# Designs tried in a protein design chat: miniprotein binders against q96jn8r1131to1294. Part 27

Target 1, 164 residues: q96jn8r1131to1294
Amino acid sequence: TLEFLENHGKNILLSNGNRTATRVASYNQGIVVINQPLVPQLLVQVRIDFLNRQWTSSLVLGVITCAPERLNFPASACALKRAAWLLRGRGVFHNGLKICEKFGPNLDTCPEGTILGLRLDSSGGLHLHVNGVDQGVAVPDVPQPCHALVDLYGQCEQVTIVNP

## First folded at step 3 (miniprotein)

Design vA2
Fold by ESMFold2-Fast, scan of step 3:
Structure vA2 (fold): chain B 164 residues (1-164), chain A 83 residues (1-83)
Amino acid sequence: as target 1 above (164 residues)
Amino acid sequence: SKEDLAKLLIDLYKLALEYVEKGASEEEIRLLLEWVVLIAEDLGDEHLIEEAKAALEAFERGDLDLLRKYIEKALEHAEKLLE
């Protein structure tokens, strides 16, 4: 069973058997991580449940290569630097660098009800799925082991893990 | 990146307006406005820097109407920068 880890950003409350994450304050401190490594062909999906349009940016998806169970999470996933490959807005980011300018849809504009998925292919390529549609390879050769991460930043105040 | 700094600046300004409306402490609001000045300076946009400094100065003088005016102007500039 996929669940969010009990170790998470300080503004997160988990509910629904640790399958729903809610950011209860501010715009940051909202990082959650899936409870098992992202292995090839495993599709991890979350649904956007609630958006607060007061904020400009929205959720970030990605993977981290450090062990998440005891990690002291920073205010934003971007601060994870070399440990993280992140999809934010229309860009793909690693270690403070934008490594792809336009990939997939703009995550800052995805509406409530959107289902976002992460999957590794057999070659270690990280794929984004949007409402069941594979957007292609965002990051080639992701180091293993890695873990799927969601940063409930800005507009996105609630997500729920959904099964395929 | 400059885009990330602009987005952070927008979010901090929106938080500052919320804090003013809720009657948050003077020190909490000042710290947000001081952070915006630093972000604007790092971003390097002359108009955003001028507006951020003017907003902080207005707040220090207790001129909340002028504070809101400069924040609104800065939000328009920053949002246009992200287009």
Scores: ipSAE 0.006, ipTM 0.217, lowest interface PAE 13.1, mean pLDDT 85

Design vA3
Fold by OpenDDE base, second read of step 4:
Structure vA3 (fold): chain B 164 residues (1-164), chain A 83 residues (1-83)
Amino acid sequence: as target 1 above (164 residues)
Amino acid sequence: SKEELAKYLIELYKLALWLVEEGASEELIRFLLELVVEIAEELGDEHLIEEAKAALEAFERGDLDLLRKYIEKALEHAEKLLE
């Protein structure tokens, strides 16, 4: 069963069998990691449940290749400087550096109810899915094992893991 | 000197950006941005003043994207002043 790890950002409260993450304070410290590592053809999806429009920006979605259970999370995914591939806005980032300017839809403008997914293909390419639609390869060769990461940042206050 | 103030301003902006990402309190970030406004006013550069005020306003509105943009813009401007 897919669920969020107990090791998470300081402002996160887990519920619903650890399938729902809620950021209960401020705009940051909302990183969560999904327990099972991504393997080829496994689609991991989260639904944006609630947005707080007092803030701009929104969730960051990506993968980490370090051990998530021992990771000391920074206040935001943007501060991850190693073993991290992230989707923020329309950009793709590797270890804090932008490697792609425009990819897929703008995550900062996704409305409540949007379902975002990550999937590795057989070649190690990381795909973004939006409402079930494959947006293509965001990162062409991701080291394995890796874990899906969600940063409940800015507007994004709650997400829930959903089945494909 | 103006040069020292400009360098100080740059460091404060860098610190503000860093603190936003690292999880500093909103109060501390607000304080830094207010300080940036004061330093910019002391420098007497109208563009830097406007950028500083805009950054503070963006933060007050919760517009983190705009905050980052204004800080980056101000950094570029301040660095050019030192050239």
Scores: ipSAE 0.118, ipTM 0.545, lowest interface PAE 2.6, mean pLDDT 92
Fold by ESMFold2-Fast, scan of step 3:
Structure vA3 (fold): chain B 164 residues (1-164), chain A 83 residues (1-83)
Amino acid sequence: as target 1 above (164 residues)
Amino acid sequence: SKEELAKYLIELYKLALWLVEEGASEELIRFLLELVVEIAEELGDEHLIEEAKAALEAFERGDLDLLRKYIEKALEHAEKLLE
């Protein structure tokens, strides 16, 4: 079954059989990674459980291509540079560069209860799903193996893995 | 050199203050504040690092007055490094 890895950002507390991640302090140090590689056809989904409107921005999600089990996570996912393809706000980022200006909904404004999904298609394209609706290809030709990553940054203080 | 990094940091802070005043996009301001943290860390000055991180946190909290305060404090500190 899908679970968050025990290796995570220092402000994270896992519960519910490692399927719920809660950021218990500040606005950062909230990176979590799914326990198995994102293989084609696997849809990984998380639900936004709790938003703290004290903070300006919200969660980041995407994929990382390095082994996550013993990775020393930075304070935010955006510092992961070459190993990560990230969706933040409406942008798609790789290596600290914005590679797409407007893709999908603004992640900083998704309300509690929103279900966000990541899936690789058969050609290696990374898809974002929002409440079950495929938003299209955010990143073509993602290197494999890769792992789904969620950064509980800013407003987003809790997410739970939900099965299709 | 550290002198050139300090001069660059000063220009980035001036840009950040202007962007805040103009009501520029949150994404652009965040990018600049994140860059400032990286440059402060490369300079290795603990006060500049603390101020840069505090500025970013103030921004993420939406406290623009506190953000301006930390930017102005860090700007004065960086200018003194050039003396």
Scores: ipSAE 0.161, ipTM 0.618, lowest interface PAE 4.9, mean pLDDT 89

Design vA4
Fold by ESMFold2-Fast, scan of step 3:
Structure vA4 (fold): chain B 164 residues (1-164), chain A 83 residues (1-83)
Amino acid sequence: as target 1 above (164 residues)
Amino acid sequence: SKEELAKYLIWLYKLALELVEEGASEELIRFLLELVVYIAEELGDEHLIEEAKAALEAFERGDLDLLRKYIEKALEHAEKLLE
């Protein structure tokens, strides 16, 4: 079963059998990682449960290719210096550098109830799904093994893993 | 370039300090502080990122003295990067 790892950002509280992540303080220190590698054909989905609109930026999604169980997480996912591919706002980022200007919808404007998904295709392309709709390949040829990561940044204070 | 981003960050912080002293719109000041966080993350300097986030957090709590402290510290670090 898909769960968030117990190694997470310090402002995170896990509940609902480690399937719900809540950021209980501030706007950062909210990184969570899925407990098993993102393998081809696996669709990992999270639902945005709660947005705090005193902040303007929101949730970041992506993958990391380092082992997450003992990782010391930075305050935000975009500060990761290890191999990471991240979707933030409308951009795609690799190791802190923007590699695509506009991909999919603006994640900073997705409302509560939005379901966001990550999936690897058979050739290693990373796909974003929004409310069940495949947005296409955001990143080609992601190295394996990799793990799905969610950063509950800014507005996004709660997400829950949902089944396809 | 990283040099141009550092110069923009410095300019934005100086503008934010001026706007705080003038009692400008809370929405405008927040916008500038959030933009600084974004630019600091693009630069990838851990100290600038930490300071930018701390400044934004202090502002949201209404702690203007702490906000000024973090901005001034960040300006010193950013000026050093230009050397």
Scores: ipSAE 0.005, ipTM 0.157, lowest interface PAE 14.3, mean pLDDT 84

Design vA5
Fold by ESMFold2-Fast, scan of step 3:
Structure vA5 (fold): chain B 164 residues (1-164), chain A 83 residues (1-83)
Amino acid sequence: as target 1 above (164 residues)
Amino acid sequence: SKEDLAKILIRLYKVALRLVEKGASEEFIRRLLEIVVLFAEELGDEHLIEEAKAALEAFERGDLDLLRKYIEKALEHAEKLLE
């Protein structure tokens, strides 16, 4: 049931029934969005399939509050500003500002095979799951509706949606 | 400021990529890449200096794929500095 939207960054190729996203060029233009709103208790998970270590940074995970179906995606998720709450490296970012210095593991160092999950709790708190382990609340009270976003930035060239 | 230098460097690289795409004069592109090296040196980041020099060398060898690779690495590093 969960798929990546066919509207995505220009360097993305979807395959495997729109459940696998591959960035086929450069280091950016790799934003993908899940086809259904992130509703409380829904766990959306992606597996890191391929890392190209020629790049320095890796994937970004988060949520966006704008409608993604016809959005003209920017080169990177950070450019979405007010519409996005993002987990990058060990930081939590919103509107170009780092709102938390250290949260969860460093996403720039997660190896191939790592499963990363996003879930909203009943109070609207955004949780990160790493290999099935809840890291806690990264962002409290996310505006709704919102959609799970993956930015295949830098090292991360391929991810696949996996069911729990 | 170092932030301003990083922003200038990013802009210059984006111009360089566009000029390569459009087939602009080799002399013009080479001189732009030389200016990029000077800005990287003024900024003082060792990785950006290395990448700027590598990009210029790739261009002088006529290796446009390698040029794009080093410019993209430099853009990633410079953009990360502004985060």
Scores: ipSAE 0.000, ipTM 0.332, lowest interface PAE 13.0, mean pLDDT 87

Design vA6
Fold by ESMFold2-Fast, scan of step 3:
Structure vA6 (fold): chain B 164 residues (1-164), chain A 83 residues (1-83)
Amino acid sequence: as target 1 above (164 residues)
Amino acid sequence: SKEDLAKELIDWYKFALLYVEKGASEEWIRLLLEYVVEIAEDLGDEHLIEEAKAALEAFERGDLDLLRKYIEKALEHAEKLLE
C-alpha cells in the first residue's frame, strides 16, 4: 500500500495507482516522496524503469525529516539545505554537505531494472539495498519520523515502487 | 549585498570553467554549477537565473561548448552589474 505522494516535483506524472513516477520534461523537477513514514524494518523499494542517456548523471535517493505533504520542492534534491540525507553517485550528503566520499555502488551507473531499497534499522541507521543486497549503514541515527525520497534526476526518467 | 553576490557568482563561474578545462570530476563541476544557480536566485536577476540554469542543463547534457557559451554570457551580464 505504498504510494508516491500527490505533492511532487512539477515535471512528475504519477500512474499505476501512484506507484509509478515518470519525469516528463527536462532533467530536473523530479522529486517524489513515499506516502508513509519510513518505519524501522520497513523496506521501501523502487525499480529503475527507464534511463535516458542524453543526461550525464542519474537518480538520487534518501530521506527527509520534514513534512512532505505541502513541501515546495526545489529543482533537485541536493538543493534541500534542511532535514535531508541523500545518496548521490557514490556520496552521502546531509543538507547539501558531503559526509561520505564512497558508499555502495555508483548510482549514476545503475542500469534499468535495478531495484534500490531504503530501510531503517532498530537503531535509526539508514540502509541502502541494491537488488536485494544490504549495502550497510549509509547514515547513522536518522531523526524520526522520516520519509523516503527519490529524485528522478538526469538519466532516470521513471521508477516504480516494488514490494519485496 | 547584491554587489557581493554578483562578485561571488563571477568567482564560482571562473572556478567552473577552470575545473572543466582541467578535467575535474563531474560531481565537483556539478556542485559548482548548482551553487551558481543558488547565488543567481538570491540575486533575483531573471537573466542571470536563466543563464545559470541553462549552463547547468548544458553540463548535464554533456555539452561543454554550450556550457562555456552560457557561462561567458552570464559573466558579461554579472560584470555589467558591477559597473
Scores: ipSAE 0.000, ipTM 0.439, lowest interface PAE 10.3, mean pLDDT 86

Design vA7
Fold by ESMFold2-Fast, scan of step 3:
Structure vA7 (fold): chain B 164 residues (1-164), chain A 83 residues (1-83)
Amino acid sequence: as target 1 above (164 residues)
Amino acid sequence: SKEELAKLLIELYKYALWLVEEGASEELIRMLLEFVVEIAEELGDEHLIEEAKAALEAFERGDLDLLRKYIEKALEHAEKLLE
């Protein structure tokens, strides 16, 4: 079953059988990773449960290609300079470098209740799904194995893994 | 005292600006900015808390111009508080 790993950012509290992640302090230190690799056709989905609009930016989604079980997470996913492909705001980032200016909806404006999904297609393309709608290929040819990552950054203080 | 916390916040912000200018490690600057948020929260001034959090968020995004803007706003507010 899909769960968040017990190795996570220091401000995270896991509940609901490790399927709900809550950031209990500040605006950062909120990285969580799914417990199994994102293999082709697996759709990993999280629901935005709670937004604190004290902050301007919101959650980041993406994949990492390093082993996450004992990884020393930085304060934010955007600080990952190696083995990371991230969706932040409207941008797509590879190892801190913006590789696409505008992809999909602005993640900083998705309301509570939004369901965000990550999926690899058969050719290794990383897809973003928003409320069940495939936004297309955000990143082609993602190396495998890779692991789905959610950074409960800024506004986003709680997410829950949901089944398709 | 609140006055001592405000003075500490001012000195830490000045140090943060110097570290940015000198190209110090991102980890050091982040830790210092995180500490400033704690000081602002202890001080309890709503504007200083908002500015400290915004400065830290700007730094995390790599927006050094916005970081400087929020630090400058916070310095103005903190100095006015000491008057």
Scores: ipSAE 0.007, ipTM 0.217, lowest interface PAE 12.5, mean pLDDT 85

Design vB1
Fold by ESMFold2-Fast, scan of step 3:
Structure vB1 (fold): chain B 164 residues (1-164), chain A 83 residues (1-83)
Amino acid sequence: as target 1 above (164 residues)
Amino acid sequence: SKEDLAKKLIELYKKALELVEKGASEEEILKLLWEVLEIAYELGDEHLILEAFAALLAFDRGDLDLLRKYIEKALEHAEKLLE
């Protein structure tokens, strides 16, 4: 069963059998990671449960290639640098660099109820799924092993893992 | 134009410094820092991207002295683009 790891950002509270993550303070310290590696064809999905529009940016999705179980998480996923490939707004980012300008929908404007998914294809390409629709390859050749990461940054204060 | 983007970046950074000194809310300051990072990517200037990213990370950590340092460096670099 997919769950969020008990190791997470300082402002996170896990509930619902570690399937719901809530950021209870501020706008940051909200990184959560899925409890098993993202292996090819595994689709990991989260639903946006609650948005606080006082913030301008929102949830970040991606993968991390370092072991997450004992990692001291930084305040935001962007600080993971070389260890992470991240989808933020309409951009794809790695190590502070924007490696793709306009990919998929703008994550800063996705409404409550949106289901976002991450999947590796058989060639190691990272795919984003939005409400069941494959947006295509955001990142080719992701290093293995990797884990799906959600950063409950800014607007996004709650997500829940949902089954395909 | 690149000049208009550089001027806007300078304007947003000066406003961010004012808000920091005034003790404004995290959301107001953060909004400006993210807008600056977007402009830096649009400009494609390596130094401005580095300073904007570093400023944002410093703010995320609550390190206001480091935030000011990177904003000051970014202002120097942006002003040189206007020369």
Scores: ipSAE 0.209, ipTM 0.606, lowest interface PAE 4.2, mean pLDDT 88
Fold by OpenDDE base, second read of step 4:
Structure vB1 (fold): chain B 164 residues (1-164), chain A 83 residues (1-83)
Amino acid sequence: as target 1 above (164 residues)
Amino acid sequence: SKEDLAKKLIELYKKALELVEKGASEEEILKLLWEVLEIAYELGDEHLILEAFAALLAFDRGDLDLLRKYIEKALEHAEKLLE
C-alpha cells in the first residue's frame, strides 16, 4: 500500500491511513515522501485536495535517491542540493539547478482536483502524468531506487495519494 | 559609507532568501525586509527603495515568486553599486 512516510516536514499532519498530507501552518516545511520506491511501470499519483490562495507558488513534485527514512528535510524542496530531481512550475531541477525551462503544464496553476503522477519507464525515464495523461519524460535515466517526493508548498495545503 | 551599506544590503537579501528556504517565521522575514528598506533609504537609491518596498509588498501578499524576483533584482543592482 502506498503511504506517506512518518518522516516528513514539520508542518505536515498525516491522516487517512497516511495517504493524506495536510500542511497546517505557514507556506513551507511541507515535504512528504511516499513509502515505496518507484519501480518501472508503477504509477504513483497524488490529488491536489486544497489550495490556499493566500500564497502563490504551489506543490513541487519529484524524486529523491537518498534514504528517505533518515533524511532531514529542509523547509522546502528547493533547498535539496543532492539526490533530487524536482518539477516546480514548468521547470525541471536537479539538485537545485534548473535543467529544463519548460516542461509540461505549470504546476503552480494546477487547480484543486488535479491528479499528478510519476512513473518510471523501462529505460529509467521519469514521466509526469496529469489527470491520467502522460506528459512525457521529465528526467531521463533516473538512478534507482528512488522515492516520489511531494512538497506541499505555497498554495498547496493538502494532497492525497490516489490509485490509478 | 555607501559601500558598507550596499554590502550590508546584499548580506541581508541573501539571508532573506535563505530564511525563506529554511523555514523562518513570517515575522522574521518581514523584519528583515523592513531592515532592507531602511538601508535602501539610507543609501538614497530610488531603485533600491522601490525594489525593497516591492519585496515587502510581495511577501505581504504571499507572492513568493515575486519576492524572489525582486530580491534577485535588488541583489544585482546592489552588486553593481560596488563595481
Scores: ipSAE 0.026, ipTM 0.454, lowest interface PAE 3.4, mean pLDDT 92

Design vB2
Fold by ESMFold2-Fast, scan of step 3:
Structure vB2 (fold): chain B 164 residues (1-164), chain A 83 residues (1-83)
Amino acid sequence: as target 1 above (164 residues)
Amino acid sequence: SKEDLAKKLIELYKKALELVEKGASEEEILKLLLEVLEIAEELGDYHLILEAWAALLAFDRGDLDLLRKYIEKALEHAEKLLE
C-alpha cells in the first residue's frame, strides 16, 4: 500500500492513513516521501487538494537517491543537492542547477484537483504524468534505488495519494 | 521591539513576492527590498542582512527566480526569530 513515510518535514501532518499530507504552517518544511522505492512502471500519483495563493511558488515533485527513513529533511527539496532530481515550475533541477528550462506544464499554476504522477520507464527515465497524460522524460537515467518525493512548498498546502 | 521589527520585515518580503508575481514596477519592488535591508540592519541579524543584500543583487541582475529563493530563505530566518 502506497503511503507517505512517517519521516517528513516538520510542518507536515499526515492523515487519512498516511495518504494525505497537510502543511500546517509557513511555506516550507513540507517534504514528504513515498514509503516504497520508485521501481520501473510503478506510477505514484498525488492530487493537489488545497492552494494558498499568498505564495508565488507551488509544489515540487521529484526523486531522491538517499535513504529517506532517517533523513533530516532540509527546509526545501532544493537543498538536497546531488541526491535529488526535482521538477519545479517549468524547470528540471539537479544539484542546485536548472538542467532543463521548459518541461511539461508550469507546476506553479496547476489548479486544485490536478493529479500529478511520477513513473520510471524501463530505461530509467523519469516521467511526469499530469491528469493521466504522460509529459515525457524529464530526467534520463535516474540512479537506483530512488524514492518519489513531494515538497509541499509555497501555495500547495495539501496533497493526497491517488491510486491509478 | 525585535519581534515587531521581524514581523514588519516578514510583511514587506511577502508584499515584495506579490509584486514580483504581478509584474509590478521595478521601482516599487526596489523600494520594498531597500526597506527590508534597513530593518535587517536595525535588527542587527547578520544572516538577515546578508539575505537582504543577496535579494537586492538578484533583483539587480534581473534574476527573479533567484530573488524569490533569497526572499523565501530570509522569511525562514525571520520566522525563526519569532519562535
Scores: ipSAE 0.005, ipTM 0.184, lowest interface PAE 13.9, mean pLDDT 84

Design vB3
Fold by ESMFold2-Fast, scan of step 3:
Structure vB3 (fold): chain B 164 residues (1-164), chain A 83 residues (1-83)
Amino acid sequence: as target 1 above (164 residues)
Amino acid sequence: SKEDLAKKLIELYKKALELVEKGASEEEIYKLLLEVVDIALELGDDHLIWEALAALYAFERGDLDLLRKYIEKALEHAEKLLE
């Protein structure tokens, strides 16, 4: 069963059998990681449960290729300088550098109830799914093993893991 | 030193404002804003990191008024570190 790892950002509270993550303070320190490696055929999905419109930017999601169980998370996923491929706004970022200008919808404007998914294809391409629709390959040739990451940043204060 | 990093951050932000005013290329301004993010990350101050990322977000959207606002806020915070 898919759960968020017990190792997470300091502002996170896990509930609902570690399937719901809530950021209980501020705008940052909200990184969570799925408990299983993202392998081909696995679609991990989260639903946006609550948005606080005091903030401008919203959640970031992607993958890391380092072991997450003992990782000391930075305040923001965008501060990861190694082993990170992230989707933020419309951009795709590798280790803090923008590698694609516009991919998929703007994540900063996704409303409550949006279901966001990450999946690896058989060639190691990372796909974003939005409300069940495959947006295409955001990142080719992701090294394995890799782990799905969600950063409850800014507006996004709660997400829940959902099954297809 | 952290003081030197704060001074560098201030220098880079002032240069970013000059480039915007002069109508420099998007590539030049973006590279400078990425350097600002790198310096903020090295300093390790959460508020400066947030402001650097917010400025970058504003620039990516073409919102120059919001960009200037975030830069002004970041300059105020960075200058406090030198006090």
Scores: ipSAE 0.000, ipTM 0.144, lowest interface PAE 15.0, mean pLDDT 82

Design vB4
Fold by ESMFold2-Fast, scan of step 3:
Structure vB4 (fold): chain B 164 residues (1-164), chain A 83 residues (1-83)
Amino acid sequence: as target 1 above (164 residues)
Amino acid sequence: SKEDLAKKLIELYKKALELVEKGASEEEIFKLLIEVFKIARELGDEHLIREAVAALLAFLRGDLDLLRKYIEKALEHAEKLLE
């Protein structure tokens, strides 16, 4: 069954059988990782449960290729550098570089109730799904193994893993 | 309704205090505190949200006296919403 790992950012509280992640303080230190590797055709989905519009930017999602079980998570996912491929705002990022300027919807404007999904295709391409709609390949040929990551940054204070 | 949510929050907090008194499992108490937090967020009352978070953090630190204090404060606020 899909769950968030017990190793997570220090501002995170897990509940609902480790399927709900809540950021209980500030705007950062909110990284969570799914408990099993993202294998081809596995669709991992989270629902945005609560937005605090006191903050300007919102959640980041993507994949990490280093082992997450004992990792000392940084304040934001962007600090993971080479190990992470991230979707933030309208951009796709890797190793501190914006590798795509406009991909999918603006994640900073997705409302509560939005379901965001990550899936690898058979060629190793990372796909973003928004409310069940495949946005296409955000990152081609992601190194394996990799794990799905959500950074509850800024506005996004709660997400829940949902079934396909 | 918001009134029904406030009543449910009061009910769950009173149950949490009862479980603390009885020395019930940490897992049971934690589950109730999470449900209270969810209700506080749905109500949208900033004071109830802050108090729910403070209660959770006190519980996680093992400070049951502080937990009780935050619950009592939240009950006062919630009861005023019903007036």
Scores: ipSAE 0.000, ipTM 0.162, lowest interface PAE 14.1, mean pLDDT 83

Design vB5
Fold by ESMFold2-Fast, scan of step 3:
Structure vB5 (fold): chain B 164 residues (1-164), chain A 83 residues (1-83)
Amino acid sequence: as target 1 above (164 residues)
Amino acid sequence: SKEDLAKKLIELYKKALELVEKGASEEEIFKLLYEVFKIARELGDEHLILEAWAALLAFLRGDLDLLRKYIEKALEHAEKLLE
């Protein structure tokens, strides 16, 4: 079954059999990683449970190619250099550099209840799904193995892994 | 067809109300409410979309009275579409 790893950002509390992640303090230190590598045909989905609009930006999601089990996570996924492909706002970022300006909906404005999904196609292309709708290929050729990552940053205080 | 989608939406809402009354798991109830929201978007009816989204948010906030209110409104609108 899919779960969040026990290794996570220090402001995270896991519950619901490690399927719900809550950021209990501040606006950062909220990175969580799925317990299994993202392999082709696996759709990993999370639902946005709670938003605090005191903060400006919201969650980031994507993939990392380094081993996450003992990684010392930075305060924000945006501080990950090398090994990360991230979706933030409407941008696609690789190793801290914006490689696409307009992809999918603005993640900073997705409301509570939104279901966000990550999937690799048979060619290694990373897809974003929003409320069941495939947004297309955000990153065309992701190195394997890779792991799905969610950063409960800013507005996003809680997410839950959701089955299709 | 749109008629089939409206019937499915009604079926799922009635099931969601049943699960709420029985105290079923939050995940099961959310799954039904999310499916309703997807169907409402496919139907393209603005009232059904807003009601489905409002119901989903009420559920996520633990407001079961508000959840029931929006489901009842949505059922009324959906049943009218089947006239």
Scores: ipSAE 0.000, ipTM 0.081, lowest interface PAE 22.0, mean pLDDT 82

Design vB6
Fold by ESMFold2-Fast, scan of step 3:
Structure vB6 (fold): chain B 164 residues (1-164), chain A 83 residues (1-83)
Amino acid sequence: as target 1 above (164 residues)
Amino acid sequence: SKEDLAKKLIELYKKALELVEKGASEEEIEKLLWEVLEIAYELGDWHLIYEAFAALEAFDRGDLDLLRKYIEKALEHAEKLLE
């Protein structure tokens, strides 16, 4: 069963059997990680439950290749400069460097109820799924093992893991 | 008064830029940016509120160029309140 790890950003509270993450303060310190490695063909999905429109940016999705169980998370996933591939807004970022300007829909504008998914293909390509629609390969050749990460940043104050 | 609030917001932003240039602690800079946000809410100016949140988010992500751009835009808006 997929769950968020107990190691998470300090503003996160887990509920619903560790399948719902809520950011209870501020706009940051909201990183959560899935409890199992993202193995090829596993589709990890989260639903956006609640957006606070007072903030300008929204959630970030991606993968990290370091062990997450005891990692000291930074305030924002975008501060990860090693072992991180992130989708933010329309951009794709590798270790803090933008590697693609426009990929898929703008994550800062996805409404409540949107289901966002991450999946590795058989060649190690990282795919974004939006409401069940595969957006294509955002990042090729992701090293393994890797772990799916969600940063409940800015507008996004709650997400829930959803089965495919 | 609204003029006094606008002047204080300008002074706090100028101090934040100075601290960024001097490499002061992230906690001290963030505290100033949060104080600016409180003043923007007291003023009730949507553009200043938006810019204050955007500046905080840019700072949190370590994007100092974007931080400076939002501060510059906010200073222009605040100066217009002073005429």
Scores: ipSAE 0.016, ipTM 0.454, lowest interface PAE 7.5, mean pLDDT 87

